VH-VL binders against Prefoldin subunit 4 (PFD4). Designs and how they scored, part 10

Target 1, 129 residues: Prefoldin subunit 4 (PFD4), of Arabidopsis thaliana (Mouse-ear cress) (q9m4b5)
Amino acid sequence: MQQQGSKSGSEMEVTWEDQQNINIFSRLNNRVHDLDDDIKSAKEKCENLEDAGNELILADEEMVRFQIGEVFAHVPRDDVETKIEEMKEATCKSLEKLEQEKESIVTQMAALKKVLYAKFKDSINLEED
Key: E = the ipSAE of ESMFold2; O = the ipSAE of OpenDDE; V2 = 0.75 times the mean of E and O plus 0.25 times the DockQ between their complexes.

## First folded at step 1 (VH-VL)

Design t9 (framework fv_tislelizumab)
Fold by ESMFold2-Fast, scan of step 1:
Structure t9 (fold): chain C 129 residues (1-129), chain A 121 residues (1-121), chain B 107 residues (1-107)
Amino acid sequence: as target 1 above (129 residues)
Amino acid sequence: QVQLQESGPGLVKPSETLSLTCTVSGFSISSYGVHWIRQPPGKGLEWIGVIYYSGSTNYNPSLKSRVTISKDTSKNQVSLKLSSVTAADTAVYYCARWTYYKSSGPYFDYWGQGTTVTVSS
Amino acid sequence: DIVMTQSPDSLAVSLGERATINCKSSQSVSRYVAWYQQKPGQPPKLLINAASTRASGVPDRFSGSGYGTDFTLTISSLQAEDVAVYYCQQYHTYPLTFGQGTKLEIK
């Protein structure tokens, strides 16, 4: 017959290190929200620039009307084409960096979540805003 | 002109590591991501993974434990290694370019010709 | 993973007739769908990106449409050179996924 003296139930003690990990998770979670917004905006902008480029191919005019932000202008076709390409390169190339940063942060959050849930189980909520 | 060319041994024994190289010309792998896609005989296309211009990678979860993609920027080459191969890894392997310069997202404007890999004893 | 399902698996159409291939995603992919044409012994060739944008050098008879979960590739007047397998691909979310392919043949 064996008798077990120590108990290994859910541990409710919060150490300083645990609190730091919770704080880090919270900061990373906030950063992911910012990145999701940036990624969504970059994707939509790239899509809009692609559409603008396609419209330009169909234009049989030396001068075209286009919008950058809140500004409308009548511009030579060659200038508009160059501007669209420049904006597209700037926006679309940076999208890869935003996606990389998000993946890195999500991976780090998963690691922190695994550690914290292993210790606190149902006593901690890492999914709620 | 943009070109991608795959190369590798063609025949690999079960349990060994498959090693393929993609050599690119007409662009720099420091400026564009390169993807690997495969196609088993008579089957459809399966995305394997990507190496971004920064050197970061992303892999298909179904292959992640066995796959490594790396690059040598001085040679303008991307490498694929797939460990512990089985007959199910028999396929044509393609490398392909995507670009943010002309389009958003990873659809593939340029593909290599493909290299056939057979896993057999 | 987002599953891409094409219909039909195979299609036979007479020369000069319209061919229509459908692609459905298990989740919304916005307009982030590409279509590829693959002939025997060749790599896939990009036909359409962003659901409806034709790639450079692609004949006007090819067109794409759709948004969200339902996408269509149309060949308005089938030519003999169009015999191939056609694949849709979503690029909204990793991992990137392809449809199972639709084999197009002359009737």
Scores: ipSAE 0.000, ipTM 0.511, lowest interface PAE 14.0, mean pLDDT 79

## First folded at step 3 (VH-VL; framework fv_tislelizumab)

Design t4a (from t4 with heavy chain Y27G S30R N56K, light chain D91Y; at its last look DockQ between E and O 0.01; V2 from the best seeds 0.00; counts 0 for: pae E 8.3 > 2, placed apart)
Fold by OpenDDE, look of step 3:
Structure t4a (fold): chain C 129 residues (1-129), chain A 117 residues (1-117), chain B 107 residues (1-107)
Amino acid sequence: as target 1 above (129 residues)
Amino acid sequence: QVQLQESGPGLVKPSETLSLTCTVSGGSIRSYYVHWIRQPPGKGLEWIGVIYYSGKTNYNPSLKSRVTISKDTSKNQVSLKLSSVTAADTAVYYCARDKLYYGFDYWGQGTTVTVSS
Amino acid sequence: DIVMTQSPDSLAVSLGERATINCKSSQSISSYVAWYQQKPGQPPKLLINWASTRESGVPDRFSGSGYGTDFTLTISSLQAEDVAVYYCQQYYSYPRTFGQGTKLEIK
C-alpha cells in the first residue's frame, strides 16, 4: 500500500518514485547506524583479542585459563595462542566487510540526496547532526 | 532555518468562527505540507487538517464540515478557520510542517484558544 | 481511521534504567510511524521517523523499532531530561492519528 500523494495543479508534486526514494533513504540510513554499532563492536573485539594475545605472551604457564562461551577451561598456551590468532583473523575480515558495506550504502545515500534535494530543495532535510 | 508561528484571537465566543494564521519563515509554504494540530488542556493531540503543495486540502472527518484551511503564498501564511465553535474546541493550536509525508519535524510554539461566552 | 494505542499510559523508571513504550495500530501501517517527545508548555518534538530513524540531534539512547502493527520506543538509559509525554503517530494515511500518549516519570 502506498501513501497518499498530492498531484493536481501544483508546482511540486510528490510522485511515487519520490516516495520510494525517501523510503529507501530512510532504510539505508538505519542500516548505516546499525553498521556503525557493528563496526564499533568488531573493533572492540579486535582490540580485546590483541590484548589477550599480549597477555598470553607474558604468561609463563604452560596451561592457561581460557573462556569458551560461558565456560572456563584450562588449555595449553600454544593452543590458546593459535585460537586467538584465528579469532583475530576472522574478526578483521568481518570488520572489513562491514566497512565495505557501509561505504556502499553511504554512496547510495549520497546519490539519493542529490536526487531528492534537486527536486525538493529546502523542503527536505536529509542531514544528520 | 524553518520557523512556524501561530497567531490569532485567544478568546472566541461559542458559535463563532475561530481564525488562526500560521506564518512560516525560512522557507516557502509552496514547498511544504502544512498541518494543523490541536491539543485540549491535559489531553492528547488531534490532527485537524493539511494543505498540500498543490493547495489541495485534507481534513479530519470529525471536523470536516467546520474546517477550512487556506494559504496566502504572498505572505507565506497558512490559515485555519473553524466554524461553530464550542467549549470542546478549547485547545492549544499548532501548525506544523510535514517533511514529505512523514513526521512533523517543525512545529510552531502553539497558540491557546479558549471558547467562552 | 487508523487507531494508535499506546501502552502504558504512564511509566515510572529509575534513572539509568531502560524505558519501553509500545504503540499498536489498528491495521498494518508498514513503518510509517513517528515518535514525539512533549514537555510541559512546549510543542511536540519529533524523535523518530519511519519507526526507527532518529532525527538529527536526538541522543543515541532513543531508539525505535517495529513494523506492521507493533511499534516500540526505547530509551536505553533514562536521563532526567527525558521526563515528558511521548506520542506515537501514523502517517500511513489520512487522517493522521496519534496515540493517546505515555507519561514518563522518574521513579
Scores: ipSAE 0.014, ipTM 0.611, lowest interface PAE 7.9, mean pLDDT 89
Fold by ESMFold2, look of step 3:
Structure t4a (fold): chain C 129 residues (1-129), chain A 117 residues (1-117), chain B 107 residues (1-107)
Amino acid sequence: as target 1 above (129 residues)
Amino acid sequence: QVQLQESGPGLVKPSETLSLTCTVSGGSIRSYYVHWIRQPPGKGLEWIGVIYYSGKTNYNPSLKSRVTISKDTSKNQVSLKLSSVTAADTAVYYCARDKLYYGFDYWGQGTTVTVSS
Amino acid sequence: DIVMTQSPDSLAVSLGERATINCKSSQSISSYVAWYQQKPGQPPKLLINWASTRESGVPDRFSGSGYGTDFTLTISSLQAEDVAVYYCQQYYSYPRTFGQGTKLEIK
């Protein structure tokens, strides 16, 4: 989201509170963009973990090569399945947290948008295109 | 409100290709995992496959390589093609939304496909 | 493939009584189980996610439980509108698989 046009017209008075609300809105909007990127990354991770889990279940091997940090080790297949399950659960928790934070921020932005448009009308643009 | 709607021919001849389309409204398919599920008359549910938001697919091995799922983001549509159909492919076909790490929270109304001469 | 086996295949329960439907997976699937209600001529409706979490708008009389291989859907006080076929479904791995269904009727 970009702010277009003047924050105040030549005939409008901008109070300290108005300036704080505009700054807060801008920070929140930037945070929403960062959250959208994080949410996308988490969804990609979930997809990759589901693919890995499915491939592992289809494999017919007792020991598999699995990445532990920066090195691969030969690990029993059941241990790898457990690790993938843990990673799927952790990613799901992380994604839920990101979605909840985004919902909270969008609610805050909606409230600020009402206040700022009520005062500044056409002299400010808070809309996404 | 998110809504899914299946469309396509209700009658398909044996050995031909079944082609169905799922149209998503009230949201973008760029943000959804869309699945296809079918239900033969009087029977249970069978998962056909999924297309991820990235465009990757995963298919039920029981349908082997007869299945192709694709999407057209400009039309907000997901397509299912099932080749070399037989009477065993007669079913109600559903598309459904996967709410990441959840069950299917939105389903289309289903479309009946009959395979007969 | 992970096989989901429901029991019983059908049951009849008196109005206001408790109905219990079981679902057993052929291997451990943690809590990655959903339950669906399907009425004639309608698509399935998601009731329970993660084995025990009710979806929004689902009445409190529906509850789910279980972990690992044994899962249960319970309707604590059956109402006439609960007549349907119920399915469990695992989303632990692909292919996604459903139980064969349990037909619930009022006795």
Scores: ipSAE 0.012, ipTM 0.608, lowest interface PAE 8.3, mean pLDDT 82
ESMFold2 (binder alone), look of step 3: mean pLDDT 92; pTM 0.943

Design t4b (from t4 with heavy chain Y27G L100F, light chain D91S; at its last look DockQ between E and O 0.01; V2 from the best seeds 0.00; counts 0 for: pae E 9.8 > 2, placed apart)
Fold by OpenDDE, look of step 3:
Structure t4b (fold): chain C 129 residues (1-129), chain A 117 residues (1-117), chain B 107 residues (1-107)
Amino acid sequence: as target 1 above (129 residues)
Amino acid sequence: QVQLQESGPGLVKPSETLSLTCTVSGGSISSYYVHWIRQPPGKGLEWIGVIYYSGNTNYNPSLKSRVTISKDTSKNQVSLKLSSVTAADTAVYYCARDKFYYGFDYWGQGTTVTVSS
Amino acid sequence: DIVMTQSPDSLAVSLGERATINCKSSQSISSYVAWYQQKPGQPPKLLINWASTRESGVPDRFSGSGYGTDFTLTISSLQAEDVAVYYCQQSYSYPRTFGQGTKLEIK
């Protein structure tokens, strides 16, 4: 968000409503950035889990090394496969939710932009760098 | 990353016009509000004026009659002209970016201008 | 013009102790106050924006508060690198105006 002052010689009044809209936009914008990071992380995890699953499929060992908490243990391959699939499903669902939330927020931000630009015109810049 | 850099003559004679240029990189000046701020030696900060991303300008009333801010989008530069300078105009001059009521988040390093005969 | 008045003009604080700088505006300016740190030979650096949030890279020990006419910059635990001049600035209207500055030193 960039604020531009009123034209030369005139002061632009910022109303309570304007302040609220700006505050909301700022919060939403921050949330979008957080979501971007979360989405990136979730995607990476999903990919890693998929790769791990694929590796297990190719493995012929009955027992495989798997991290439980902070400890590595040998666990039956079938159990690990099931666990990885479960984790993948959960991660993918979480990712979908994050993306949906981002979409919703972006829509809200667009609406706020219309209102704020209508009021402040070239005195405001709400675009990201 | 956005960067601003001031440039211009470090010495100006009294009654002449001070001319400075702010070169912006890492972003288009058409997307930013660029302000000029100065700081006399050992003193605080004084806002000079602003050019909007639209090209409109706003000046400090105390300097309005002497100040002109313009931009060259092709060069990604903002210019400051201050006419009829006196010793009181001796200062470090900064250009800075401001978001809407946000604050100046990016500054140039500043350029020293001395008004002397 | 909106006048920004800082207090105190100078402050000496022991390492690890809390430093508090106040800024008063001549009229209500909602939350549109930013805080800057300036070290010798450097431009001001934005610490706290209008939303009272820290800029990227600013340590957690810095915080801003206030609404209307009274604003405060707080350093919860002063560090050696925090020695500087601090400025408040209003972005509520033009012309933009700054406080006169507060020189923060180690006691």
Scores: ipSAE 0.019, ipTM 0.616, lowest interface PAE 6.7, mean pLDDT 90
Fold by ESMFold2, look of step 3:
Structure t4b (fold): chain C 129 residues (1-129), chain A 117 residues (1-117), chain B 107 residues (1-107)
Amino acid sequence: as target 1 above (129 residues)
Amino acid sequence: QVQLQESGPGLVKPSETLSLTCTVSGGSISSYYVHWIRQPPGKGLEWIGVIYYSGNTNYNPSLKSRVTISKDTSKNQVSLKLSSVTAADTAVYYCARDKFYYGFDYWGQGTTVTVSS
Amino acid sequence: DIVMTQSPDSLAVSLGERATINCKSSQSISSYVAWYQQKPGQPPKLLINWASTRESGVPDRFSGSGYGTDFTLTISSLQAEDVAVYYCQQSYSYPRTFGQGTKLEIK
């Protein structure tokens, strides 16, 4: 992804805009990898919370065992329902934001690829394996 | 743009198994939940079930003993099987996308299934 | 199952006037309500999600409100193209359930 220029006569001239675009692309690529990890985690949470909420709605017991960190506690069913609802809302909104950010970044990276390939063609490789 | 398309036989005999396929294009089924919904002629909408990205499912209790939803990620397809059908299963069948607690933002055009001898 | 009850079952409204459709859930579902428009021969189209969030491409005359058990879809100035059946749907839990529908016509 690195490029060394050597066009100027007796003085080095750096393509400022090109270097900024390459740096931005690299940062966005790193962010996509972080987002993929976060999205995977959020999807797992979302599915688990959906199932937990459905199972709790069907149960008639007033006390249920609920995991708090690494411990289990017996808590009132209504308190668990409230907690699950709060977690569902937070996780759903977080996942939506993560997916939206990823789509925006992929679009930005595609635009940068178009600009950089138009200028550098065969001399740059922006593709990931 | 994401598109969903239902396909399968339009006529099914009573007591047989209805089998439908939802083909998704413009996106991966690993990114969201896929649901099946049906609408009997002149009636409202009934949710049938969902398949999660993990392959786990959740079914409408009214249909649970007769329904199976599965997926083939390599073909980007979700399948619906409904066994032991009767005339009450005559409906338009839709597949739809859900982005976790979101409404169904993309629907297939629907496929009409008639249960008749 | 969470029962979604719409009112009225049918509604006739003059062009340019306000149409209001109500939906009540049998238990609190926070803001997990979606609204759909369905025209003859077409699948439902999502208008509003999370009680009040308008989907992209949906005209500003459509709005949603409510929290808990009482939800409202409002069309502020009815146009001819808005003739359809409208459904509310809870996305709070499984099974997902829909209201019975409200048929909207021009008076």
Scores: ipSAE 0.006, ipTM 0.579, lowest interface PAE 9.8, mean pLDDT 82
ESMFold2 (binder alone), look of step 3: mean pLDDT 91; pTM 0.942

Design t4c (from t4 with heavy chain Y27G L100W, light chain D91H; at its last look DockQ between E and O 0.01; V2 from the best seeds 0.00; counts 0 for: pae E 16.0 > 2, grease 19.2 > 18.9, placed apart)
Fold by OpenDDE, look of step 3:
Structure t4c (fold): chain C 129 residues (1-129), chain A 117 residues (1-117), chain B 107 residues (1-107)
Amino acid sequence: as target 1 above (129 residues)
Amino acid sequence: QVQLQESGPGLVKPSETLSLTCTVSGGSISSYYVHWIRQPPGKGLEWIGVIYYSGNTNYNPSLKSRVTISKDTSKNQVSLKLSSVTAADTAVYYCARDKWYYGFDYWGQGTTVTVSS
Amino acid sequence: DIVMTQSPDSLAVSLGERATINCKSSQSISSYVAWYQQKPGQPPKLLINWASTRESGVPDRFSGSGYGTDFTLTISSLQAEDVAVYYCQQHYSYPRTFGQGTKLEIK
């Protein structure tokens, strides 16, 4: 992702601070990718729980067969209802936190981009391929 | 109440295949994930693999080439086979249920397997 | 593989005092961590599930917290029966992985 091209111009001195900014950007960028995976996973789980909840709503049996993700079970409807609600709440909260963290990191990255591009111009590439 | 019980030979010779059976009562194995976990003497826990509701399996990459997990729904049993065993495979072997995909809520008592000539 | 690292490896706490066990994952795993208690000669017992809720029959003094990469099991007031090895476990992805365990003893 990050490429430093030396163009045939005046040798721009890379300061320690510059290097730190580049390193931070790299770390943040990697974290964003991790968060994307986490968010995807959380969303998938949330969706599965929602589907399970909807299926439960349609059920009139005392013992219900339902699937959450890859898990299929026969359990008391009331227990399932409680469990699904708890899981949904926790999953949604987790998802929100992940999204908030990502937003924060993206904001930080934007600030770093501004600083780094201001100095290095086209001698640095901070864009993903 | 759900109960799991491991069974199999307590002694296996090197290079042979370790075969264990997990018998489940109080619940159907067709409805849950069943996992195998082992614990070497005085050591921590190592996840071996899982068999899904669908019958699909997932194995620890470190053991994948040697591990086979299967199930017999008619007997409500899950089987573990570990081929080409060495002394490093000496451990207490557990089967465990994952009811909600978010933890192992029921465990067998474990069965000790020693690999020795 | 996701590596789970517990700290400390061993812990001695006086009766009635707070015990804290930490678990760190090698990557963010949201809240998908479970905690287990294992006593000598017994299989692990699920204490806290991914939702940081206690399993049925688990005393109120046990609690779990954490998000992302840092997780904590807390025993608010250590009892004699709490002497055991405790494990964290991630169920974010396969393969499932456990922490190396924390031996909890009475001081």
Scores: ipSAE 0.032, ipTM 0.696, lowest interface PAE 2.5, mean pLDDT 88
Fold by ESMFold2, look of step 3:
Structure t4c (fold): chain C 129 residues (1-129), chain A 117 residues (1-117), chain B 107 residues (1-107)
Amino acid sequence: as target 1 above (129 residues)
Amino acid sequence: QVQLQESGPGLVKPSETLSLTCTVSGGSISSYYVHWIRQPPGKGLEWIGVIYYSGNTNYNPSLKSRVTISKDTSKNQVSLKLSSVTAADTAVYYCARDKWYYGFDYWGQGTTVTVSS
Amino acid sequence: DIVMTQSPDSLAVSLGERATINCKSSQSISSYVAWYQQKPGQPPKLLINWASTRESGVPDRFSGSGYGTDFTLTISSLQAEDVAVYYCQQHYSYPRTFGQGTKLEIK
């Protein structure tokens, strides 16, 4: 969150360290928003892959249409099933890493909030609206 | 090391249901597909069906109306039921492991089932 | 169903000589072929996967080749313990299907 309001020499003194902490908080907040976008995309991909895999398991066709780049090809059902499971596993691993990074960043932001609010009290607003 | 072991009654009367169990040791059935294959005396191999890690199945069309494959992951077991058996169902029955789109790299020792009056 | 046809049905080969078993599929299956050895009273044993990849512990004298519809299992120097029935199997689609088997004997 960026600080709101005017900043002047007549207000409470903001040190170099305070400015660095505010800048760090702002960068972390921006990273959380980027992570949220990546996490949403990964969850949607995982759900789409789960749906595709379930549809293949229920289908009784030995050959299925599968998109390879810009074209569809008739490929063995078993090969598509294997590919989908590989993609699901890779996506889930990526999602776990993204969520772990977000958890770490949120923790860091909470610690910075405590420090900045302790010093500036109502003179600063770090809350997301 | 992964090991598969078939078990069940060796003699089944005509028109009854054949019921077999594949017990897996040294690994979890959640990690691969389990297939059933049979071999009549002195003859070749016939694929019966597969159960996926999800519990979904695919059956040989020639047997589909009579076959049920199921699993119990808590017991690490896969079962085969074949209904309305005749003498033509007399065979050695195998369970086998498939690590997704490979040949069957581990087989059980097989269990002989005879359909006779 | 994909039909796998082996030839010959039986084969007699002298010790130390080359044995060749052919398998033909009714449609293209790329390289999705496995070869099995089966001795009496035993389950099949996987020898070759994906037409040419030898499984761990399988002697170097066993080799596989082929792509598309025509596949070959070769034993470069027949040993007494190689007497068995050999099966090819496609793992391209369901139902999985096997060749009818080739009985290999010493001449």
Scores: ipSAE 0.000, ipTM 0.512, lowest interface PAE 16.0, mean pLDDT 82
ESMFold2 (binder alone), look of step 3: mean pLDDT 91; pTM 0.942

Design t4d (from t4 with heavy chain Y27G K99R Y102W, light chain D91Y; at its last look DockQ between E and O 0.02; V2 from the best seeds 0.00; counts 0 for: pae E 6.9 > 2, placed apart)
Fold by OpenDDE, look of step 3:
Structure t4d (fold): chain C 129 residues (1-129), chain A 117 residues (1-117), chain B 107 residues (1-107)
Amino acid sequence: as target 1 above (129 residues)
Amino acid sequence: QVQLQESGPGLVKPSETLSLTCTVSGGSISSYYVHWIRQPPGKGLEWIGVIYYSGNTNYNPSLKSRVTISKDTSKNQVSLKLSSVTAADTAVYYCARDRLYWGFDYWGQGTTVTVSS
Amino acid sequence: DIVMTQSPDSLAVSLGERATINCKSSQSISSYVAWYQQKPGQPPKLLINWASTRESGVPDRFSGSGYGTDFTLTISSLQAEDVAVYYCQQYYSYPRTFGQGTKLEIK
């Protein structure tokens, strides 16, 4: 595989390894975007659960209206409080895991950038907006 | 969101120089490869050339002697000059972005250039 | 220059049926292939890169395959909005080159 450089540049051969690195980088980059969306969603969910919990604290009713999917049910306030806490804990753990994964991927991408830029220099651009 | 927009005269006389500008928004041209592609009426796509984020350029060998691509980072614009134009240079001209040294993911809407006396 | 040859030049497929477009390169280009969709009066739209990677927002019915010299774009179930001209492109080397295009119509 050969790539042409700038006007004064020499042709550069692209090896199988180079191609693999580029492919991997691309996949990782896409995954980061997916993770960003998931992280955003998880944060939003966490916030919503927090708000719900706060509202519940202010409630003086023994039975509260709680939405399960598309169905509303009347359930004891204490049970809803417990459920919200469980959901919040699970969501927060999930969020943490997503953030850790993103960090790991970003680290891998940085390593790949070093390798690829060392080879291709200004003939490749791995930067995002 | 990255956007590209071509601009320039729609009519050029034979033997004159075609000059187009690609204005990029939503991102810096110093972060992208910007390519020029043209499409004659009813025909396929022809790659003209590219300017690297470094400012280096590559041109289609068939057009190399007539093509100059440059950029103005202050205006976030890429320019195309094609000298000694003929009727064969009549086409829709596109500028497009190459982010990661793969396909062109963002295109301008294109600008029509007609070469006629 | 690397020559990209598409086949067929034109294709008519019934709604809901499979559409297959082929692209052959004059030399091995590994997976450095992109596919574009172009509708009248619009610029090309990137569908697939690296021969088989679908761009974000592209429907699942679009898929790409191939390695080396033979590449294929497949639409598993043709929709009305899929009427367009499709182009393959190599970015293995400069100059970048495109196939001549395949006009896809509804039968």
Scores: ipSAE 0.019, ipTM 0.650, lowest interface PAE 5.6, mean pLDDT 88
Fold by ESMFold2, look of step 3:
Structure t4d (fold): chain C 129 residues (1-129), chain A 117 residues (1-117), chain B 107 residues (1-107)
Amino acid sequence: as target 1 above (129 residues)
Amino acid sequence: QVQLQESGPGLVKPSETLSLTCTVSGGSISSYYVHWIRQPPGKGLEWIGVIYYSGNTNYNPSLKSRVTISKDTSKNQVSLKLSSVTAADTAVYYCARDRLYWGFDYWGQGTTVTVSS
Amino acid sequence: DIVMTQSPDSLAVSLGERATINCKSSQSISSYVAWYQQKPGQPPKLLINWASTRESGVPDRFSGSGYGTDFTLTISSLQAEDVAVYYCQQYYSYPRTFGQGTKLEIK
């Protein structure tokens, strides 16, 4: 809902508590955007790990070239498969934490929206662009 | 390729517990979320809940007091229990895969559950 | 809960013509929208993810667009096999919610 500029006839006054709620909403909104970026990065990592696992299957070699830091080493294929699955599991756990934080923040933002829209209605816009 | 298959009784009496199993093949339930969704005859889709990698769950508030979702990682299975059913719980029940903040990319074929005396 | 409202509820379009289905969310959900096609006797099939990203194997006549609260599924040249019910779905937050569906038919 978009804000309207109005000088005349307004019955609404922005209290200190209202300003604090608006500031909190803004900070939470910024955190949601950061979480969305983190979620996208983790998803891309998982897709890259799946692609690496598929390439490993297609290669069908006992020893494979695997990156360790800035150097490649030849390691047994089964060890690389195990490492890829471990990394996928770690990424999944990280995504679960990110999702739970996002859900908590979205819930807090929804509560703030109700309070602020109930008071300010058309005078404030809390929706994303 | 990942496949999901629902199984369970097609007929359940009112006030009893609906119990369904989703068996996943071609992939591990440790790598994505599994959701349950239902569709009453001739109507739209209603999300029931999800089970995470950790075994934690999130349920539709409309069903939360009656629903339990659990998993058995060794059998690669996810279970749904819905207690105290009524005619309003008659629906096709689906399990579906959620791959890390994508939409549901794989669905089971669905199992029809009818609640009647 | 985030309400997803589709329009129209039912749509009849001539073969080869453009079909447009709209979905509106009750709050901003960025691009966290999926579109599904459901044919009789089948489970839903994912067509579009992230409002506009076509899933693998989905014909290029299907496209999605939108950001925030207003989303659109477009079929640029309707084929007979496109007769189905179409659903939008948000995955911005829990509970996941679906639109009520749009039944698409050939005129």
Scores: ipSAE 0.014, ipTM 0.644, lowest interface PAE 6.9, mean pLDDT 83
ESMFold2 (binder alone), look of step 3: mean pLDDT 92; pTM 0.943

